# Designs tried in a protein design chat: VHH binders against DNA replication and repair protein RecF (recF). Part 5

Target 1, 363 residues: DNA replication and repair protein RecF (recF), of Pseudoalteromonas atlantica (q15zz5)
Amino acid sequence: MKLDSVQIRNLRNLQHVTFKPSHGVNFILGINGSGKSSILEAIHYLGFGRSFRTSKHKNVIQNEQESFTVFCECLEDSTTQRLGLSRSINDTVSVSINGIKGNKVSDLVSLLPVQIFTPQSSDILLGAPKLRRKYIDWCLFHVEHSFLTCSNAYSRLLKHNNALCRKQQVGYANPQRVYWTDLLAQYGSELTEFRNAMMTRLIPLITSNLAQFLPEFCVEISYYRGWEKGLELNEALTKSADRDYKNGYISVGPHKADVRFKISGKPAQEVLSRGQLRMLVAALQLATTQCLMSYTQKTCIFLLDDVGAELDAAKREVFIDRLLESNTQLFVTAIEEHQLEFIDKYQNKKMFHVEHGQVREES

## First folded at step 19 (VHH)

Design x6 (from w6 with T105E E106T)
Fold by OpenDDE, fold request of step 20:
Structure x6 (fold): chain B 363 residues (1-363), chain A 121 residues (1-121)
Amino acid sequence: as target 1 above (363 residues)
Amino acid sequence: EVQLVESGGGLVQPGRSLTLSCAASGFTFNEYDYSWYRQAPGKQRELVALIYGGSTLYADSVKGRFTISRDNAKNSIYLQMNSLRPEDTALYYCAAETIDWFSGETSTDYWGQGTQVTVSS
């Protein structure tokens, strides 16, 4: 879905903002603190139900206000959807879909694939495996309808099995333990199959993107599923049972999965410069966008925060071009106009100026 | 204030049925998953039933006998317990849990005080 109109109320310095974005690329210009990132944050709430900047919703609510609201009208297949999300200071959430309240955040999120590229995006490579799992799972969430149920089941079972590991030093032969472990294995295997299939789709796309973004490197991409090769998950769980009970947690399974990037046998993050890592991340996110488009025909909303600081002009341009080719609706923030000198070539574009929490469309 | 209040417990004979209720308030009910736990005297707390979205999971010991359900309109969770056995005697707790959609991280956010179920002849 593409955003046709956006309304923001009481979100940080944005008291009351309304704008109609282009279905192509939207450039948002303003000085630091003007509210550019807050606009992206508002859109991010629609796509994730949360901020990319903070884990505390109360910090996003404008001072002296009880709640913020983000509302949009979206267009997909000639149908207009009305979507709204509100967060309150008491951590309650309200989601409205086509005028109906009481919907789950997940219902909203499922309607609006959103991605964001920020200075912290390189953490997907530099940080813990969890971030790379999130990368895969985002795509699965939007592409595979049954993924969420499976993933939730596994997560719940994992939590429970971990608790069993901690509480019950009862031997592997406990029937209850066996029962819960078997369920864990079942859902874990299913989850892993989803991920395997997704990675099979993503790797060629990533590789293709890297040929353009980082032609000087040959990046090897591999998926580690989270347990020993050649074993079924139930076998792996059995094999690690004593250790897991000793340690108090399940040590094998899809919660230990990882995506590995290597160059000449070394981790990519050890070889690549900061700028090059960013391009690798760009290639990854582009790939998920491409995958989404190919399999769901959905459009992705893509948020680029402070792109001028993160990428040189040539890289910015190529990244934006490739995203647009993938039928994305782009929102790009920048501090200075000179950072966006190449924007004249885009026909389907809008320019917005943000000043003191106000948004003005350039005529 | 966040509250989970269990009710419906009591003394019943073996083979009888009992329905537990858990009333939730102070948070967005629909955003949580819910569980029933129980703790028998001298035993550890154990998961009895879980409801996540439209799906359910049960302990093997209660499978086929117990049913967990939710009513979003009433902000309530239920545990229908059929064919009760003496070994079902325990303090039953209701729990509300959240999950991160993309990371799979879970947390138990809220607990009730529990309701006592005693199955005895």
Scores: ipSAE 0.862, ipTM 0.944, lowest interface PAE 0.7, mean pLDDT 93
Fold by ESMFold2, fold request of step 20:
Structure x6 (fold): chain B 363 residues (1-363), chain A 121 residues (1-121)
Amino acid sequence: as target 1 above (363 residues)
Amino acid sequence: EVQLVESGGGLVQPGRSLTLSCAASGFTFNEYDYSWYRQAPGKQRELVALIYGGSTLYADSVKGRFTISRDNAKNSIYLQMNSLRPEDTALYYCAAETIDWFSGETSTDYWGQGTQVTVSS
């Protein structure tokens, strides 16, 4: 679904903001500190249930307020959908879907696939493997109906099995530990099958995008599933059991998986410049957008924060063009209009100016 | 005020059945997954059963004999315990649990006070 209207209350410097975005591309102009990134943060909350800037929800709430709220209206199947999220000082969340409360965050975010590109997006490549697992899992969440149930089961079984390892580490053995480890293996194998299938779909798309974004490099993409080749997961868990009990945690499985990017046998992050790493990330995110469109009827909402600082003018235009070709609703922030000189070519666009936490549409 | 209140425990002979109930209040019931734990005298608390997203998982020692269920309209969780054995004697706890859809971070947010089940001849 695409956003028809957005209402934001008490989020950072945004006391009460309402605007009606274009279904195409929306340019949000303002100086640093005006509130332009906070508008993206509000939309990000609708798609993730959390901020891209902080893990502390209370830091997003406007001073002297107990909560912030974000509402939107979307057209789906000839009916208007009204979606809302509120977070409070005590970290509680409230989700409303068409006036019905008591929904999980996952119910809301499944309706609004959101992706974001920020100055920190290169962290998916430079950071820990968890970030690359989240890349795959975001796509699986939106494409595969049964993925979340499997992923949640694995996470709960992993927590339980880690607790059993810690108890055995201090002398308390559970007679059912093999049973619980076998269940972990069962769900871990299923999770890995989801991820293998998704990587098979994504790699050709990423490779095709890289021909345009990084034509001077041949990037080899591989998936490490989290345990040694040639073993079933149950076998790997049995092999590691003594070490895991000594150390107090499960050391093999899909929670140790990674996606590896290599150029001429070397990690891509050791070869590519910061600007080139951003192009690799752009190729990755375009691939998940393309995958979403191909396998679902969902549209992606895509947030480009501070695009003028992170991409040169030619790359900005190409990235936006490719996203729009995938029927994506775009929100792009920039400081100055000259960073967006190419925008006159877009027919379905709106421009918004943000000053002192207030938003005005340029007609 | 958040509260999980277990009931239905008692003294029962081997081979008989009991149904435990857990009434939840003070929070949005449907936002959580639920589990039963038990702690026998001199032993560590152990997971008995959990219910999540329409699915269930059971400890090996109770599989086929115990059934966890939930009633969203009554904000209640149940544990049907059939074919009870002396080793099922324990204090049984209800727990409310969450997991973040994106990060996978899990938490046991709330615990009940427990209800005693004693299985003896």
Scores: ipSAE 0.663, ipTM 0.885, lowest interface PAE 1.5, mean pLDDT 89
Fold by OpenDDE, look of step 19:
Structure x6 (fold): chain B 363 residues (1-363), chain A 121 residues (1-121)
Amino acid sequence: as target 1 above (363 residues)
Amino acid sequence: EVQLVESGGGLVQPGRSLTLSCAASGFTFNEYDYSWYRQAPGKQRELVALIYGGSTLYADSVKGRFTISRDNAKNSIYLQMNSLRPEDTALYYCAAETIDWFSGETSTDYWGQGTQVTVSS
């Protein structure tokens, strides 16, 4: 779905904002502190149910207000969807879908694929394997309907099995432990199958994107599923059981999975410069957008924060062009107008100016 | 104030049924998954049942006898316990848990005080 209208209330410095974005590319211009990132944050809430800037919802609520609200009208298949999310200072959440309240945040986010490119996006490569799992799982969440159930089951079982590992009084041979471990293996295997399939789809796309974004390097992409090759997950769990019980946690499984990027046998993050890493991340995010489009025909909302600071002019243009080719609705923030010199080439575009928490569309 | 309050426990004879209830307040009920735990005297706390979305999981020892359910309108979780056995004697706890959909990370955020179930002839 594409956003047709957005309303924001009491979100940081945005007291009451309403705008109608282009279904193509939307440029948001404003000085630092004007509220550009807050607009993206509002949209991010619709796609994730949370901020990309903070884990504390209360910090996103405008001062002296009890809650913030983000509301949008979306168009899909000639039907208008009305979506709303509100967060309160007491950390409660309210979700509205087509006037019906009481929906889960997951219900909302399932309707709006959103991605964001920020200065912190390089953490996908620099950070812990968890971030790379999130990368895959985002795509799975939006592409595979049964993924969420499987993933949730595995997570719950993992939590429980970890708890069992910490309980030293119950031997491994305990029938109850065997029971829970078997279930963990079952759902873990299924989850891994999902991820394998997704990676099979993503790797060619990533590689293709890298040919354009980072042609000077040959990046090898591999998926580590989280346990030894040649073993079934149940076998791996059995093999590691003594260690796991000693340590108090399950050490093998899809929760230990990773996506590895190598150049000439070295981790990519050790070889690539900061700018080059950004291009690699851009290639990754573009790939998920492409994948989403190819398999679901859903449009992705893509948020590009402070593009002038993150990418050089040539790379910015290429990245934006490629995203638009994937039928994304794009929001791009910038501080200076000169950072957007290539804007004239886009026909389906809107320009917004943000000043002191107010949004004005440029005519 | 966040609260989970269990009720419905008591003394019953083997083979009888009990329904435990857990009333939740102070947080967005629908955003959580829920579970029942129990702790018997001298034993460790064990997972009995969990409900996540529309799916359920049970301990092997209670499978086919116990049913976990939720009522979002009442902000309540239930545990229907049939064919009770002496070994089901325990303090039963209700728990509320969250999950990150994109990372799979879970946390138990809230616990009830428990309700005592005693199965004895």
Scores: ipSAE 0.845, ipTM 0.935, lowest interface PAE 0.7, mean pLDDT 93

Design x6 (from w6 with T105E E106T)
Fold by ESMFold2, fold request of step 20:
Structure x6 (fold): chain B 363 residues (1-363), chain A 121 residues (1-121)
Amino acid sequence: as target 1 above (363 residues)
Amino acid sequence: EVQLVESGGGLVQPGRSLTLSCAASGFTFNEYDYSWYRQAPGKQRELVALIYGGSTLYADSVKGRFTISRDNAKNSIYLQMNSLRPEDTALYYCAAETIDWFSGETSTDYWGQGTQVTVSS
């Protein structure tokens, strides 16, 4: 679904903001501190239930306020949807879908696939494997209706199995240990099947996008499932059991998985410059956008924060063009208007100016 | 103001049935997943059953005999315990648990005080 209107209350310096974005591309111009990233943060809350800037919801609530609220109206296929999220100082969340409250965050975010590109997005490549697992899992969440249930079961079983390892480490064995490990293996194998299938879909798309963004390199992309080749997960868990008891945690499984990017046998993050890493990230995020459209026909909302700092003018334009070709509603922030001088070519666009937490649509 | 209050425990003969209830207040019930744990005398607390979405997980010792359920309208979770055995004797706790949809990180946020189940002749 694409946003027809957005209302924001008491989010950082945005006391009361309403605007009606274009279904195409929306340019948001303002100096640092004006509120432009806070507008993206509001939309990000609708698609993730959390901020991209802080893990603390209290820090997002405007001073002296008890909560913030983000509300939107969406039109897709002639049906208007009304979606809202509120976060309070006591960490309470409230989700409203068409006037019905009591929804889970996952119910809301499943309706609005949101992606974001920020100065920190290169952490997908530079950071821990968890970030690359989240890359795959975001796409699985939106593409495979049974993924979340499987992933949640695995996470809960992993927590339980880790607790059993810690207890056995200090001499408190549970006689049902093998049963719980077998359940972990069952869900871990299913999770791995989801991820293998998704990587098979994503790799060709990433490779095609890299021909546009990094034509100088041949990037080898592989998926490490998190345990020894040639073993079923149950067998791997049995083989590692003594080590896991000694260490107090499960050392094998899809929670140890990774996506690896290599150039001439070396990790790509050790070869590529900072600018080239940003191009690899752009290729990755375009691939998940393309995959979402191809397999579900869902539209994606894409947030491009501080585009002038992250991409040169030619690359900005190419990235935006490719996203729009994938039926994407795009929100782009910039500090200076000259960073957006290519915008005349886009017919389905709006420009917004942000000053002191107030938003004005350019006439 | 946050409370999980268990009820329905008691003394029961082997082979009989018992239903435990857990009433939640002071927080948004639907945002959590729920579990039952138990602790027998001299033993560590162990997971009995977990309900998440429309799915359930059970300990091997209770599988096929116990059923966890939830009623979102009444802010309550239940544990139906059939074919009770003396080894089911324990203090039973309900717990409210969260999992982040995106990261998969889990936590147990709230615990009840427990209700005693004693299975004996």
Scores: ipSAE 0.661, ipTM 0.888, lowest interface PAE 1.5, mean pLDDT 89
Fold by ESMFold2, look of step 20:
Structure x6 (fold): chain B 363 residues (1-363), chain A 121 residues (1-121)
Amino acid sequence: as target 1 above (363 residues)
Amino acid sequence: EVQLVESGGGLVQPGRSLTLSCAASGFTFNEYDYSWYRQAPGKQRELVALIYGGSTLYADSVKGRFTISRDNAKNSIYLQMNSLRPEDTALYYCAAETIDWFSGETSTDYWGQGTQVTVSS
C-alpha cells in the first residue's frame, strides 16, 4: 500500500503535522533537530509498531502529552484504507484499521510493509545475531502467511522451556519437561524450514545487488540454523539437556541461528570499511524489497534517514533508482538540498521542508 | 479498571467436571492471547492451557481432559475440566498475554486473582 496522507500528533517535536506524500519519492529537508527523522519515525511506527530510535515509547511522546498518534490513508488497488496507531505514557497501544479498534499490532503492520535505512543500519552486520535473524524474519512475516503463528508458538514454548530449566536449576523438576521440549523441537524445526527456504530466495538477490554495490568483493553468504549439523532438533535438545538445566536456558535451536557473511573466509565486518559495510546493508535491504515484490506484489514503503551521511552521491541515486524499480514508495531525509542534486530526473516526487516541527510542501 | 475475574471453582469429587470462567474488562479483549495457570499448595505455578491466534496448547497432564476456549463477544475465556483427579487440586489463574511480532518478546500483562478447585473424595 502507498500512503496518500499522513497525520502525526504529539510525536517528539511534531505537535500536529499533516502532509500528502507522492506515491513515488518524497524528499524531506531540514536541519538536525527540525523533526525530519521524527516524520520517518511516525511512518516506521505504522510498519513496525515501534521506534527505530529508542526502545522506550514514552521517549517518543511530546513533552507534557499523554500519548502520540499516527494516522494515514492508504491506496492499494483503488481501495482506500484508514490506519492508525497510538502509544500512551502508560505504555498502552491502540491500533485502528478502517475505524475498527482492538486490533493487534501484527494486524496493522502486515498491511503496510516498511523498511528503513539509517546510520545505525550497519548494526545488522556489526551487532548480535538476533538482528540478522530479524532481517530474515521480516521478509517471512510479509510473504509467508503461516510464519507468524509458528514463530509465536516457538517463542512461547522457548519462554516456557527456559523457565523449566531455571526451575530444575533450583531443584524443581517438571515431570512434563520432555513433552514441552518435544513441542519446542516441532515448532523449531518448522521455523528453521521457513528460514532455509527464505535464505534460498534471498541469497541470489543479495549476490546480484552486491555486483552493483560492492563489485570488488565476493561475499560468501551462509545460514547457521542454531545447532549441530547432522542432528534433528529434538536430538540436539536431548544432547544439550544436562547443560541447559545446569545453566538455566535452552542453548540450541533457531533462536541461536545466524546469517554469516564472509570474504575470503573472514567475517565481512573484519574486512570491509564502514562505508563498504553500508553498501552491503544497502544490498541486503534491496534484496528484501525485491523478495517482497516478487512474492506478494505489495508496495513497500522505504525510509532513507540522513541519506547524505549514509551514501555517497553516486550511490544515493543508484539506490533510489533500484528501490523505485521495486514497487516502492520512498521517503528520503537530507539536511541540505545539494545532497539531492539528482532529483530533477524524478517526475513523481515531492519536496518537503521541516522547520521547528512544522512541514511545508515545496510547490 | 483492568480486571480478569475467575469463577466456577469449588469442591468436586474425582471423575467429575467443572467449567471455569474468566471475565475480562478494562482493556481491549481481542488484542490479547489467554492462558490458564494453576498453583497447588507447596508447588510452583504451572501452565495449564494457552489459546492464541486460533490455536491451543495444553500441558501433558491435562491434554484430552481440559479444553480452553474464548468467546470474543462476551470478553470471556473458559476452561472445561473433565475427569478431574485429586492432583488437579490447585488455585487456577487466568492470564492475558502479548507477544511482539518483530522481536518475539512475550509478556504476561494481567493476572486474575484465581479460583480454587479442590478434588477430593
Scores: ipSAE 0.619, ipTM 0.867, lowest interface PAE 1.7, mean pLDDT 89
Fold by ESMFold2, look of step 19:
Structure x6 (fold): chain B 363 residues (1-363), chain A 121 residues (1-121)
Amino acid sequence: as target 1 above (363 residues)
Amino acid sequence: EVQLVESGGGLVQPGRSLTLSCAASGFTFNEYDYSWYRQAPGKQRELVALIYGGSTLYADSVKGRFTISRDNAKNSIYLQMNSLRPEDTALYYCAAETIDWFSGETSTDYWGQGTQVTVSS
């Protein structure tokens, strides 16, 4: 689903902004502090329910305001969809879908697959394993209808099983411990099956993209499922039970999974320069975009924040071209127009100029 | 003002049925998942049932006998308790649960005051 119009109220320095993006590529130009990233942040809220810049929603609300609102109109199969999200200073959320309030954030974000490439996107490679799990899980969320239910069940069972471990740690055994652990294993095994299948789809796509972005490297990609090879999850949980109860948490399972990237047996982040790490991230995000298009035919909304700082000139054009080939609606921020010297080649495009929180479409 | 108000508790004979209700107000009902917990005298609070999305989870001791449900139009959650046993005697609490779709982070945000269920001949 592609954005036809976007309305933003009281988000950072954006008091009241309305614009009608191209279904192709949208270039957003302005100096630092003008509101460029705040426009991307608004769209990101529609696709994630949260900011990519802060975990504190109240910090996104314009000073002296009680809330911010992001609203959009989208066309899907000749039907207009009207979607909105609001966050208040008391951290409450309001989601509107076609005039109906009281929706979950997950109901909204499932309609709008959004990805973002920022200076922080290298954290997928440099950061904790949970960021690499989120990479897989974002794709599963949009491709597999039953994934969210399974993932949520696992998360709740993990919380409950961790609580049982802590109670056992202080001497309060629960007679239903084995039952709860068996349920954890059931959903954990199912979650792992989803992730294995997704990695099988993604690895060829990532490898193909790396041939273009990092042709001088052979990147070995593997998935660690979160427990010992050769055991079913219930067996692994049984084997770790005494340790888990002693320590107060479940130490094995898909919540301990990771995706590993190696070059000649070494972690890729120890071999690649910072610029090369950005190319690996671009290859990863292009792969999830390609997977989404291939399996669902859905439009991905892709946000490129500060493209001039993150990609060299040759790679900017290639990355944008490959995203557009994958049924993507693009929003690209830049400080100066010359950073996008190839812009005239795109026929389905719009240019927007941002100054002091105000947006003007270029003719 | 956030409220979860349980009702429907009471004294019942073993083998009989009882329906607990939980009325929610002061927050957006559909943004939460819901659970029932119980606490018998001198024991720890334990999870009985959880409803999230279109799915349910039950403690082993109540599976097949208890059914959790929700009515989004009435902002209410129910626990149908069949084939009651003396060990089901407890103070029953309704709770509102949150899970983030992206991070998987979970919390129990709101609790009711509880309604007493006593199963005795």
Scores: ipSAE 0.672, ipTM 0.892, lowest interface PAE 1.5, mean pLDDT 89

Design x6 (from w6 with T105E E106T)
Fold by OpenDDE, fold request of step 20:
Structure x6 (fold): chain B 363 residues (1-363), chain A 121 residues (1-121)
Amino acid sequence: as target 1 above (363 residues)
Amino acid sequence: EVQLVESGGGLVQPGRSLTLSCAASGFTFNEYDYSWYRQAPGKQRELVALIYGGSTLYADSVKGRFTISRDNAKNSIYLQMNSLRPEDTALYYCAAETIDWFSGETSTDYWGQGTQVTVSS
């Protein structure tokens, strides 16, 4: 879906904002603190149900207000969808889909694939393996309908099995433990199959993107599923059972999975400069949008925050061009106009100016 | 104020049925998954049943006898217990849990005070 109109109420310094974005690229220009990132944050709420800036919803609500609201009209296959999300100071949430209230946030999120590129996006390479799992799982969430159920089941079972490992009275040979472990293995195997299939799709796309973004490097990409090669998950769980119950947690399974990036046998993050790492991340995120388009025909909303600070002019232009080629609706924030010197080449574009929480479309 | 209040417990003979209820308030009911736990005297708390979305999971010991369900309109969770056995005697708890869809991270956020179920001849 593409956004046709966006309304924001009581979100940080945005008291009442309404704008109609281009279905192509939207440039948002304003000084620091003007509200540019808040606009992206509003859109991010529609795609994730949460902020990319804070874990506390109350910090996003405008001062002295009880709640904020983000509303949009979207177009898909000539059908207009009306979507709304509201968060209150008491941490309650309200979701509206086509006038119907009481929907789950996950229902809303499933309708709007959103990606964001920020300074923190490099953490996918620099941070813990869970970030790389999130990368894969975002794509699975939007591409595979049965993924969410499987993933939720596994997570719940993992929590329960970890709890069993911590119980002194329950040995690993206990029939009840065996029952729960078998279920864990079942859903874990299914989850791993989803991830394997997705990685098989993503790796060629990433590699292709890197040929343009980082041509000077050969990046080897591999997927570690979270347990020993040649074993079924049930076998691996059995093999590690004594250790796991001693330690109080399950040490093998898809919750230990990772994506590895190597250059000449070394971790990519040890070889690449900061700027080069950003380009690697750009290649990864571009691949997810390409994958989404190829397998679901869905459009992705892509948010680029402070692009001038993140990428040089040549890299910015290349990244934006490639995203647009993947039929993304793009929102790009910048502080200075000179950072967007290549803007004239785009035909389907809009420019917005943000000042003191007000948004003005450039005529 | 967040509350989970269990009801429906009592003394019953083996083979009989009971229905437990859990009424939730103070949070967005539809955003949570729900579970029933039980704790027998001298034993640790154990998971009995879980409902997540439209799916359910059960402990092996209660499978085929117990049914967990939810009513979003009433902000309530239920546990239908059939063919009760003496070993089902326990304090039963209702729990509300959240999950991150992309990370798989889970948390048990809220617990009830429990309702006593005693199965005895």
Scores: ipSAE 0.858, ipTM 0.942, lowest interface PAE 0.7, mean pLDDT 93
Fold by OpenDDE, fold request of step 20:
Structure x6 (fold): chain B 363 residues (1-363), chain A 121 residues (1-121)
Amino acid sequence: as target 1 above (363 residues)
Amino acid sequence: EVQLVESGGGLVQPGRSLTLSCAASGFTFNEYDYSWYRQAPGKQRELVALIYGGSTLYADSVKGRFTISRDNAKNSIYLQMNSLRPEDTALYYCAAETIDWFSGETSTDYWGQGTQVTVSS
């Protein structure tokens, strides 16, 4: 879906904002603190149900207000969808889909694939493996209908099994423990199959993207599923049972999965500069949009925050071009006009100016 | 204020049925998954049933006998307990949990005070 209109109320310094984005690329220009990132944040809420800037919804609500609201009209296949999300200071959430209230955030999120590239996006490479799992799972969430149910089941079972590991009981041989572990293995295996399939699709795309974004490097990409090769998950869980019960947590399974990036046998993050890492991340995110398009024919909304800080001019242009080629609806924020000198080549574009929480479309 | 209030517990004979209810308030009901736990005297708390989305999971000991359900309109969770056994005697708790669907991270956010179920001849 592509956003036709966006309405924002009481989100940080955005008291009341309405704009109609281009279905192509939207440039948002404004000084620091003007509200550019807040606009992206509003869109991010539609795609994720949360902010990319804070874990606390209260911090996103405008001062002295009880709630913020983000609404959009989206178009897909000549059908208009009306979507809305509201967060309150009491941590409640309200989602509306086509005028119907009471929907789940996940229902909303499922309708709007959103990606964001920020200065912190490099954390996918620098941070914990869970970020790389999130990377895969985002694609699965939007591509594979059964993924969410499976993933949720596994997560719940994992929590439960971890709790069992912490109990001072006889051990793994307990029939009840065996039962729960078996269920964990079943859902874990299914989850892993989803991830394997997705990675099989993503790796070629990433590699292709890297040929352009980082041609000077050969990046080896591998998927670690979270347990020993050659074993079924149930076998692995059994094998690690004593250790797990001693430690108080399940140490093998898809919750330990990771995507590994290596250059000449070394972790890519140890070899690549900051700028190069950003390009790697760009390649990853581009791949997800490509994958989404290929499997679902859905368009991805892509948010590129502070493009001048993230990528040099040449890289910005290349990244934007490639995203647009993947039929993304792109939102790009910048501080200065000179950072966007290449924008004239884009036919389907809009320019927005943000000042003191107000948004003005450039004529 | 966030509240989970269990009800429906009591003394019943073996083989009988009982329905527990959990009424939720103070939070967005539909955004949570729900579970029933029980704790027997001298034993640890154990998961009895879980409902997430349209799916359910049960402990092996209650599978086929217990049914967890939810009514979003009433902000309530239920546990239908059939063919009750003495070993089902416990304090039953309702729990509300959230999940991050992208990370898989889960948290138990809210607990009820519990309702006592006693199965005895």
Scores: ipSAE 0.864, ipTM 0.945, lowest interface PAE 0.7, mean pLDDT 93

